# Ledger of designs, part 252: VH-VL binders against q9umr5

Target 1, 268 residues: q9umr5
Amino acid sequence: SYKPVIVVHGLFDSSYSFRHLLEYINETHPGTVVTVLDLFDGRESLRPLWEQVQGFREAVVPIMAKAPQGVHLICYSQGGLVCRALLSVMDDHNVDSFISLSSPQMGQYGDTDYLKWLFPTSMRSNLYRICYSPWGQEFSICNYWHDPHHDDLYLNASSFLALINGERDHPNATVWRKNFLRVGHLVLIGGPDDGVITPWQSSFFGFYDANETVLEMEEQLVYLRDSFGLKTLLARGAIVRCPMAGISHTAWHSNRTLYETCIEPWLS
Key: E = the ipSAE of ESMFold2; O = the ipSAE of OpenDDE; V2 = 0.75 times the mean of E and O plus 0.25 times the DockQ between their complexes.

## First folded at step 11 (VH-VL)

Design gi14 (framework fv_mavrilimumab; at its last look DockQ between E and O 0.95; V2 from the best seeds 0.87)
Fold by ESMFold2, look of step 11:
Structure gi14 (fold): chain C 268 residues (1-268), chain A 123 residues (1-123), chain B 111 residues (1-111)
Amino acid sequence: as target 1 above (268 residues)
Amino acid sequence: QVQLVQSGAEVKKPGASVKVSCKVSGYTLTELSIHWVRQAPGKGLEWMGGFDPEDGEPIYAQRFQGRVTMTEDTSTDTAYMELSSLRSEDTAVYYCATVSYDWETGRYSFDYWGQGTMVTVSS
Amino acid sequence: QSVLTQPPSVSGAPGQRVTISCTGSSSNIGAGFSVSWYQQLPGTAPKLLIYGHSNRPSGVPDRFSGSKSGTSASLAITGLQAEDEADYYCQSYDTSLSGWVFGGGTKLTVL
C-alpha cells in the first residue's frame, strides 16, 4: 500500500537519531517499510561526498528494484546533498517524493561547532583557504562550502556542489538534469531557528550574494538558467516549500508538528 | 575508568515497591545515560528503560509504563530505578548500564554494567 | 517471544568456529538499527562484545566478529576456547516497541 521510505542521514548521525521520525511514520502509515541507510556513520560521514553518493547508490538500488511503483526519500542535512546527487546520477531512479530536511542545498557559509573542532584555526571568512584546495575537497563539509566572497575559487575548486548545481561545465550536466527531473515532488523543509545551516535559506535554494544579502531561489542564477531543473520543477508545481520556525538543527526529525505538516502529506 | 556500583539485594512482598540505586564513578551523570535491564532467574535480558542518550528524557519500555520511575541525582552521580506494585514475576537481577555514543563509528551500545541487584518478591 | 530470535543453544569443540544468528524484522534490524552482542558468563553481568553490528571494543579478541544482512545479524567465534562457554545476547532498537530489545539468548557449550 504505502511506498517504501529511504532515509539518508547527515554529518555524525546514527540510525538511532531517526527513531522518532520512524515511529511517526509507523503511526500514520502502518506497514510502510522504512530504511535508514546504515552507511558512512560517525567519522565516515566526513568522507568525500562522491564516495558517499556511490555507496548510498549501491544501497538504494535493491530497495528501488523491489518497489516498482516508487519510493520516497527523506534526506537530512548533509544527506540532502547526497540525495540530490543520487537523483542526478541515477538514470533509472523511481523516487516520487524527495524530502529535503534542513539541507544546505545552495551550500554553507557558517561557523559551526564541528568546523571549529575540525579546523580550529579557521573562521568562515578564511576557511576557503582550506576548503578550496585539493586536500580540503577530501572532506565532505568542504564539498558544499560556499564562500560568497570567493566565487572564482568556489567555481574552480568545488568537486561537488558547483557540479551538481551546474555552475561549472562538465560532460554529464545534461544527463544529470534529465535524471533529476524524473522526481515527482521536491519538498523543501527548513527554518530561521535552525542555528547551523547558514544562511538557513540554503535549505530552500536561497543564498548570499557578495554583500551577504540573501537572494531567494527565484533570484539565483542556477534557477534563472534552469541549470539542473529548478525552474522546470517549479513550473510543473512539483516544488513544495515548508518553512517552520522554532526548530533547531538536531530537532527536525523529532518534531511531531513538523512531521504532520511538512512530511506526512507526501508519503503516499 | 567508569564503574557502576549498585545497592544490595532486597526481599519484598507482592504489592510493595523497590528502589535500586546505581552510583557512577570515573565519569559524571551529565556525561552518561543510565539504562536499566533486568534478568529473571534462568531467563534472558529485558530492557526496562533509561534516559535517552540524545535528548536526556526518560523512556520506559511499554510493559513497565505506569509502574517504573527512573531518576538521577547529578550531585551524587547516582541513578535510581523504582518499580511499584511488585509481583512474583518481578523477581530478577536488576542491572544498570551506560548507553554511550561512539563518535568514531556513530554507534550506541550498553558498554558499562553494574554488578546487578537481586530483588526477590515472595509471598 | 522476543522480536529478535536466537537459537536457544549452540555447541562446538575447542578450536572450531561457531556462529550464532539473530533474526529480526523490518521494525528493528531491517529499519537500519545497529546490532550489539553481549557475553554473559555464569554469575556475572553482561559484557559488551560487538557493537554497531561489527565493531569490537578494546580488549575483545579478534576471534569474535559480527555481521549484519537484511533483517538478520550473526556473531562468529573462531578458535573456540573453554572460557567462551557463556550465554550470548543480540540487541537492537525497535520502532514498534519504541525501545531497545534483546534477543532471547543462546547458550554456547564448549565440548
Scores: ipSAE 0.754, ipTM 0.890, lowest interface PAE 1.3, mean pLDDT 92
Fold by OpenDDE, look of step 11:
Structure gi14 (fold): chain C 268 residues (1-268), chain A 123 residues (1-123), chain B 111 residues (1-111)
Amino acid sequence: as target 1 above (268 residues)
Amino acid sequence: QVQLVQSGAEVKKPGASVKVSCKVSGYTLTELSIHWVRQAPGKGLEWMGGFDPEDGEPIYAQRFQGRVTMTEDTSTDTAYMELSSLRSEDTAVYYCATVSYDWETGRYSFDYWGQGTMVTVSS
Amino acid sequence: QSVLTQPPSVSGAPGQRVTISCTGSSSNIGAGFSVSWYQQLPGTAPKLLIYGHSNRPSGVPDRFSGSKSGTSASLAITGLQAEDEADYYCQSYDTSLSGWVFGGGTKLTVL
């Protein structure tokens, strides 16, 4: 039988948003138990990511317990960060494939519709004033805001991304790295036409330097220092990069070609 | 609030077609996702199809594929459901309804309903 | 016959608590799709009663409540009143049918 698939949604998503993905899985892998975790939907997706991690952990534990052979995670957009953190704090997870579906894994630094809605008077260049404040960090979006021009503020004020990346020292860094390295495969999916994830290379752990030049994963300090295990995973052949053009952010979970090329191979 | 007003009762012969209208008010049709649900006398609710609330594409229940057509006229804020090759089993009250997303809860629901249109198919 | 299974009828006396079950499967409720409940008074169109498992629209009394567990959902009515006599339907989305689905309906009789 096929391993169960757990789906973690993104910002303001509904389980209904993943109907096509589930239908694809049912068609190609009949009998697969697929569960979209119905937590922190809608406005609740704005809650702090650590709170979300705790809630999702409670939901996945019983699923994992019933699947001793392992499970697959498909985590979309913001959900990809939630899942990475989840796998970092769980010392007993049994995730075979962690599929990061267009997630800002190295953070976000771009104006989006979501940001305009939440902060209508703020451009990305000024958002650090809000996001790196104590009250700003109460919003999920600010938990992975990564301003390349205010690195000191990011490193000191980011209560989520900087920690799971091991960019700020903390007592659990070694353990979290060990836990994350339990994954069988890390499948990174994203593309240049996403329109939301900025830069789009963030889905592949690329990001801006101080001059807003995009650097690749292998040029990142988190990789060079192997702070949470990227270098180790790459060395063992456990990282899969699947870029695809022509897909908007809200279509990653509803594109058949994308599914067949980037997702389906890792569900067996 | 959204109001849905449907066309009047229809009596049709087997093999004929019926087209039911649903006029929306309170909001424009372009802001809404209209779906159709029917109910045979003394029976339960059956979803027939509608426009997907996320991508706007028409979706039909498998049972009605090839026999039902759902259209919209945005100039008159009216949605239409046409069912062809009518049979006695199609005798039912047909409802139009809106499927809406609640941003607070992140859930969809059939939140507003028309008054229903009785369609009788008899020889 | 329906993808979502409901008891055909339930009854209760005024003031009592009644529960209506909605049994689904791994392709709908179990997959994480939300459950809504609708009330249909005799000779009228359905009315949204509960959405998102447990949320009440404006105007719906708090004596109506919804819950979900596993592949099933439940509607509870406390303090049963005569005006509650109606048909009740659960609703969700089903991936095997690629569409929205309703339960078979439950007729509630107030004794």
Scores: ipSAE 0.920, ipTM 0.954, lowest interface PAE 0.5, mean pLDDT 96
ESMFold2 (binder alone), look of step 11: mean pLDDT 88; pTM 0.909

Design gi15 (framework fv_mavrilimumab; at its last look DockQ between E and O 0.94; V2 from the best seeds 0.86)
Fold by ESMFold2, look of step 11:
Structure gi15 (fold): chain C 268 residues (1-268), chain A 123 residues (1-123), chain B 111 residues (1-111)
Amino acid sequence: as target 1 above (268 residues)
Amino acid sequence: QVQLVQSGAEVKKPGASVKVSCKVSGYTLTELSIHWVRQAPGKGLEWMGGFDPEDGEPIYAQRFQGRVTMTEDTSTDTAYMELSSLRSEDTAVYYCATVSYDWETGRYSFDYWGQGTMVTVSS
Amino acid sequence: QSVLTQPPSVSGAPGQRVTISCTGSSSNIGAGFHVSWYQQLPGTAPKLLIYGNRNRPSGVPDRFSGSKSGTSASLAITGLQAEDEADYYCQSYDTSLSGWVFGGGTKLTVL
């Protein structure tokens, strides 16, 4: 029988948005227990990400306890950052496949409708003034804001992303790396037509340098220093990259070809 | 304020078709997702289908697949449900309802309902 | 026989608390799909009472509350009043049927 699947949603999201994904799983893997975690929906998805991580941790514990053979995570958009933090802070997780579905793993540097609503007079070039303040870090969007032109501010002010990437020294870095490395597979999914994740290569741990040139995962200091285990995972053959063009941000969980190509093979 | 006004009661013979209309006021059909729910006399609510609020594609309940067609005319802001091959068991009140996304809570609901259209199928 | 199971009837005296259950499965409520509740007064269309498991639309009194746990949901009505006499339906989404599903309904009688 199949391992249970836990789904973690993104910003301003709904469990209904994953109905097609769940239907695909039911068709190809009948009997699989799939749970979309019904937490931090709507406006609550703006809560600080560490608060969300704590709440999602409490929700996954009983599911993992009932499944000694392991579970899979499918984590969409902002939810992929929540899941990566979970894998770091839980020394007792039993996750086999961590499927990161168009998640801004190296951060976000792009204007969105939600940013316009939240900060109507701001553009990506000046959002660092808000996001890299104590008040700004109370919003989830700012917890993974990554301005390539203000790296010193990012490294000092980020309360979430700089920590889980091991870009800022902290006493838990070694333990978090060890915990993350217990995952069986890291499946990275995203593509150039996403329209929201900026740069879209953030879904594959790529990101801008100071000139807004995209450096791939293997060119990132985080990878080169193996700060949270990416180099180790790649060397084990545990990283799967599954890019797909032609999919907009809200369509990743409702595309059958994407599911069959990038997700289905990892739901043992 | 959203209002859904449905066409009047109908009496049909077994094997015929019925087409119920649902006119939207206070909004346009391009802004709303219309679904259809029926209720046989003395029975509960039964979802028949509608336009998916996220992707805009029609979805039909499996038991009506092949017998039901749901359409929209944006020039008149009127949604239609057509049920063919009528049986006496199709005697029911047919409701249209909106399915709306509440961005504050991240939830969908059937929030506005038409007055209902009685369809009687008698032999 | 509905996918979501409700008791056919419940009753209570004015001022009492009444609970109406809605039992689903791993393909609907248990998968994380939200539960909505509808009130239907005699001869009228259903009215949204609770959405998103626990949210009240504007105009619904706070003596109506909803909850969800595991594969089940519950509607609680405190301070029961005569005008609460109605039929109540729960509703969710089901991945096995690829569609929205309603409970069989519960007739609430105010004694």
Scores: ipSAE 0.753, ipTM 0.888, lowest interface PAE 1.3, mean pLDDT 92
Fold by OpenDDE, look of step 11:
Structure gi15 (fold): chain C 268 residues (1-268), chain A 123 residues (1-123), chain B 111 residues (1-111)
Amino acid sequence: as target 1 above (268 residues)
Amino acid sequence: QVQLVQSGAEVKKPGASVKVSCKVSGYTLTELSIHWVRQAPGKGLEWMGGFDPEDGEPIYAQRFQGRVTMTEDTSTDTAYMELSSLRSEDTAVYYCATVSYDWETGRYSFDYWGQGTMVTVSS
Amino acid sequence: QSVLTQPPSVSGAPGQRVTISCTGSSSNIGAGFHVSWYQQLPGTAPKLLIYGNRNRPSGVPDRFSGSKSGTSASLAITGLQAEDEADYYCQSYDTSLSGWVFGGGTKLTVL
């Protein structure tokens, strides 16, 4: 039998948004138990990511307990960060494949429709004034805002991304790294035509330097320091990178070709 | 609020086609996702198809694929459902309805309904 | 016969509490798709009663409540009133059929 699949959504998503993905899985892997977690939907997806991590943890624990052979996680957009944090805080998870579907794994620094909606008068260059404030960090989007021009503020004020990345010292860094390394495979999916994730390479742990030049995963300090286990995972062949062009952000979970190429191989 | 007004009752022979209209007011048709649900006399609700609220593509129930066509005229804010090769079992009240997304809750629902159109198929 | 199974009928006296069950499967309710409930008074079009498992549209009294667990959902009506006599349908999305689905409907009789 196939391992259960758990789906974690992004901002303002509905379980309905993943209907095609579930249909693909049912077609190619009949009998697979697939569950889209119905938590923090709609406006609630703006709540602090640590709160979301706690909620999702409560939901996945029973599922994992019933699947001693392991489970697969498909985590879309913001959900990818939630899942990474989830796997960092859980010392007993049994995740085989962690599929990060167009997630800003290294953070976000770009104007999006969501940002314009929340902060209509703010450009990305000024958002640090809001996001790195105490009240700004109460919004999920600010939890992974990564301003390359205000690194000190990011490192000191980011209450989520900087911590799960191990960029700021904290007492749980070693344990979180150990927990995250329990994953069988880390599948990173994204592409240049996404239009939302900025830079799109963030889905592959690439990101801007101080000159807004995009550096790859292997050039990042978190990799070089192996702060949360990326270097270790890569060394043991546990990281899969699956870039694909021609896919907009809202279509990653509804593209058959993408599914067959980047997702399906890791559901067995 | 959205209002849906449907065309009048139809009587058809077996093998014929019927086209039911649904005129939208309160909002433009381009802002809405129209679906069709029918109900045979004394029976339950059956979803026939509609336009996907996320990507705008037409979706038909498998049972009606090949026999049903759903179209929209944005100039008149009117949605249409055409059912061909009619049979006695197609005798039912046909409803148009809107499927809407609530951003606060992240939920879809059939939130507004037309008054229904009775279609009778008899020899 | 329907993908979502409801009892054909339920009854209660005024002021009582009644519950209508909606049993689905792993391809709909169990997969995480939301359940909506609709009230249909005799000779009228259905009306949205509950959406997203437990949310009430404006105008729907708090006597109506929805819940979901596993592959099933439930509609509860407290303080039953004569005007509650109607047919009730649950609704969700089913991946095996690639479409929206309704339950078979439940006739509620107020005694």
Scores: ipSAE 0.921, ipTM 0.953, lowest interface PAE 0.5, mean pLDDT 96
ESMFold2 (binder alone), look of step 11: mean pLDDT 89; pTM 0.927

Design gi16 (framework fv_mavrilimumab; at its last look DockQ between E and O 0.94; V2 from the best seeds 0.86)
Fold by OpenDDE, look of step 11:
Structure gi16 (fold): chain C 268 residues (1-268), chain A 123 residues (1-123), chain B 111 residues (1-111)
Amino acid sequence: as target 1 above (268 residues)
Amino acid sequence: QVQLVQSGAEVKKPGASVKVSCKVSGYTLTELSIHWVRQAPGKGLEWMGGFDPEDGYPIYAQRFQGRVTMTEDTSTDTAYMELSSLRSEDTAVYYCATVSYDWETGRYSFDYWGQGTMVTVSS
Amino acid sequence: QSVLTQPPSVSGAPGQRVTISCTGSSSNIGAGFHVSWYQQLPGTAPKLLIYGNSNRPSGVPDRFSGSKSGTSASLAITGLQAEDEADYYCQSYDTSLSGWVFGGGTKLTVL
């Protein structure tokens, strides 16, 4: 039998958004128990990510308990960060494949429709004034806002991304790293035509330096310091990078070719 | 509010085709996702198909694939459902309905319905 | 025959509480797809009653409530009134059929 699959959505998503993904899984892996977690949908997806992590944790614990052989996580967009944090705080998770589907794993620094909607008068260059304030950190989008020009503010004010990345010292860093390293495989999916994740390389833990030059995962301090286990995972062959062009952000979960190439191989 | 007004009752012979119209008002057709649901006399609701609210492409219930065609005329804000090779079992009231997304809750629903069109298939 | 199973009929006296069940499977309700409920008065088109498992549209009294658990959903009507006599349908999305699906419907009789 196939391991259960748990799906975690992104901003303003509905379970309906993942209908094609579920149909693909049912077709190629019949009998697989797939569950899209119906939590923090719509406007509620703007709530602080730590709150979301707690809610999703409560939902996945019973699923994991019923699947002693393990489960797979497919986490889309913002959901990918939720899942990474989830795996960091859970000392007893049994996740085999963690599939990060077009997630801003290294943060976001770009104007998007969602950002414009939430902050219509702000450009990305000025958003640090809002996002790195106490009230800004009450919004999920600001929890992974990563301004390369205001690194000091990011490191000190980011209440989510900087912590799960181990970029800011905290008492749980060692334990979170240990927990995250329990994952069997980390599958990173994204591409240059995404249009939302900025830079798109963030889905692969790449990101801007102070000159807005994109550096790869291996050039990041979090990797070099192995602050949450990326270097260790790579060394043991547990990281899979699956870039694909020609896919917009809202199509990652609904593209058959993408599914067959980047998702299906890891659902065994 | 959205208003859906459907065409009048139809009487057809077996093997014929029927085309039901659904005119929208209050919003433009391009802003809406129209679906079709039928109900045989004394029976339950059956989804036939519609335009996917996310990608805008028509989707049909497997039972009707190859026999049903759903189209839209944006110039007249009218949606159409054509069912061919009619059988006696196709005798039913046919409804058009909007499938809408609520951004606050992240939910889809059939929130507005037409008055229904009775289609009778008899020899 | 319906993918979503409802009791054919339920009844209650005015003022009572009645519950209508909607039993699905792992390919619809169990997969995390939302459940909506529709009320159909005799000779009329269906009306949205509950959407997204438990949300009420404007104009729907709070005596109507929806819930979901596992592979099933439930519609509860408190303070039953004569005007509630109607057919009720649950609805969701099913991946095995790649489409929206309705329950078989439940006829509610107010005694």
Scores: ipSAE 0.925, ipTM 0.954, lowest interface PAE 0.5, mean pLDDT 96
Fold by ESMFold2, look of step 11:
Structure gi16 (fold): chain C 268 residues (1-268), chain A 123 residues (1-123), chain B 111 residues (1-111)
Amino acid sequence: as target 1 above (268 residues)
Amino acid sequence: QVQLVQSGAEVKKPGASVKVSCKVSGYTLTELSIHWVRQAPGKGLEWMGGFDPEDGYPIYAQRFQGRVTMTEDTSTDTAYMELSSLRSEDTAVYYCATVSYDWETGRYSFDYWGQGTMVTVSS
Amino acid sequence: QSVLTQPPSVSGAPGQRVTISCTGSSSNIGAGFHVSWYQQLPGTAPKLLIYGNSNRPSGVPDRFSGSKSGTSASLAITGLQAEDEADYYCQSYDTSLSGWVFGGGTKLTVL
């Protein structure tokens, strides 16, 4: 029988938004138990990511306990950061495939229609003043805001991303790396036409340098120092990169070709 | 403030078609999605289909695919449900309802309902 | 027979607390899809009582509450009143049917 699948949503998602993904899984892997975690919905998705990680941890524990041979995670957008933190803080997780579906794994630095709705008078060049304040870090979107022109502020102010990336020293870094490395596969999904994740290569652990030149995963300090296990995972053959053009941010969980190419092979 | 007003009761013979209308006021169809739910006399509610609130295409319950067509006329803010090849078991009250997204909770609901249209199929 | 199973009837005296259960499966409630509840008075259209498992729309008294656990949901009515006598339906989405589903309904009788 197939391993259970746990789905973790992004900002302002509904479980209904994942109906197509769940229907595809039901068609190709009949009998698979799939659960979209029904927590931190709507406005609650703006709560600090550590609060979300704590709540999602409580929800996944019983699912993992009932499936001792393992589970899969499919984690969309902001949800991919929640899931990566879960893999770090849980020394008892049994995740085989962690499928990161267009997630801002190295952070976000972009003006989007969504951000204009949320912060209509702000631009990416000055959002650091909001996000790198104590008040700003109370909001999830600021927990992974990564301004390449104020990297010193990012490193000092980030309460979440700089910690799970091992970019700032903390006493749990070694344990978190060890826990993360227990994952079977890391499946990275994203593409150039996403329109929200900026740079879109953040979904593959790429990010801007100070000149806004995208450095790929293997050029990032966090990879070179192996700060949370990316280099080790790649050397094991455990990282799968599945880029796909022509998919907008809200379509990743509804595109059948994307599912068949990038997700289906990893749902054992 | 949103109101849904449906067309009047209809009596049809087996094999005919019926088209029920649902006029929206207080909001426009470009802002809301209309779904259809029927209820046979003395029975429970049965979802028939509607316009998907996220992608805007019609979705139909599997038992009605091939017999039902749901359309919307945004110029008149009127939704339509047409059911063909009528049978006696299609005798029911047909409701239209809005499907709304609440950004505060991130959840969908069937929040405003029309008064219902009785369709009787008899020979 | 219904995809979402409700008791056919429940009863309670005025002032009491009653609950109405809604049992689904791994393809609907158990998959994480929200549960909504509707009240239908005789001869009228259904009225939304609870959406998103536990949220009350404006105008619904706070003595109505909803909850969800595992594959099941519950509607609780406290301070039962004669006007609460009605049919109650739960609703969710089902991936096997690719559509919205309603429970079979529960007739609440106020004694």
Scores: ipSAE 0.739, ipTM 0.883, lowest interface PAE 1.4, mean pLDDT 91
ESMFold2 (binder alone), look of step 11: mean pLDDT 89; pTM 0.927

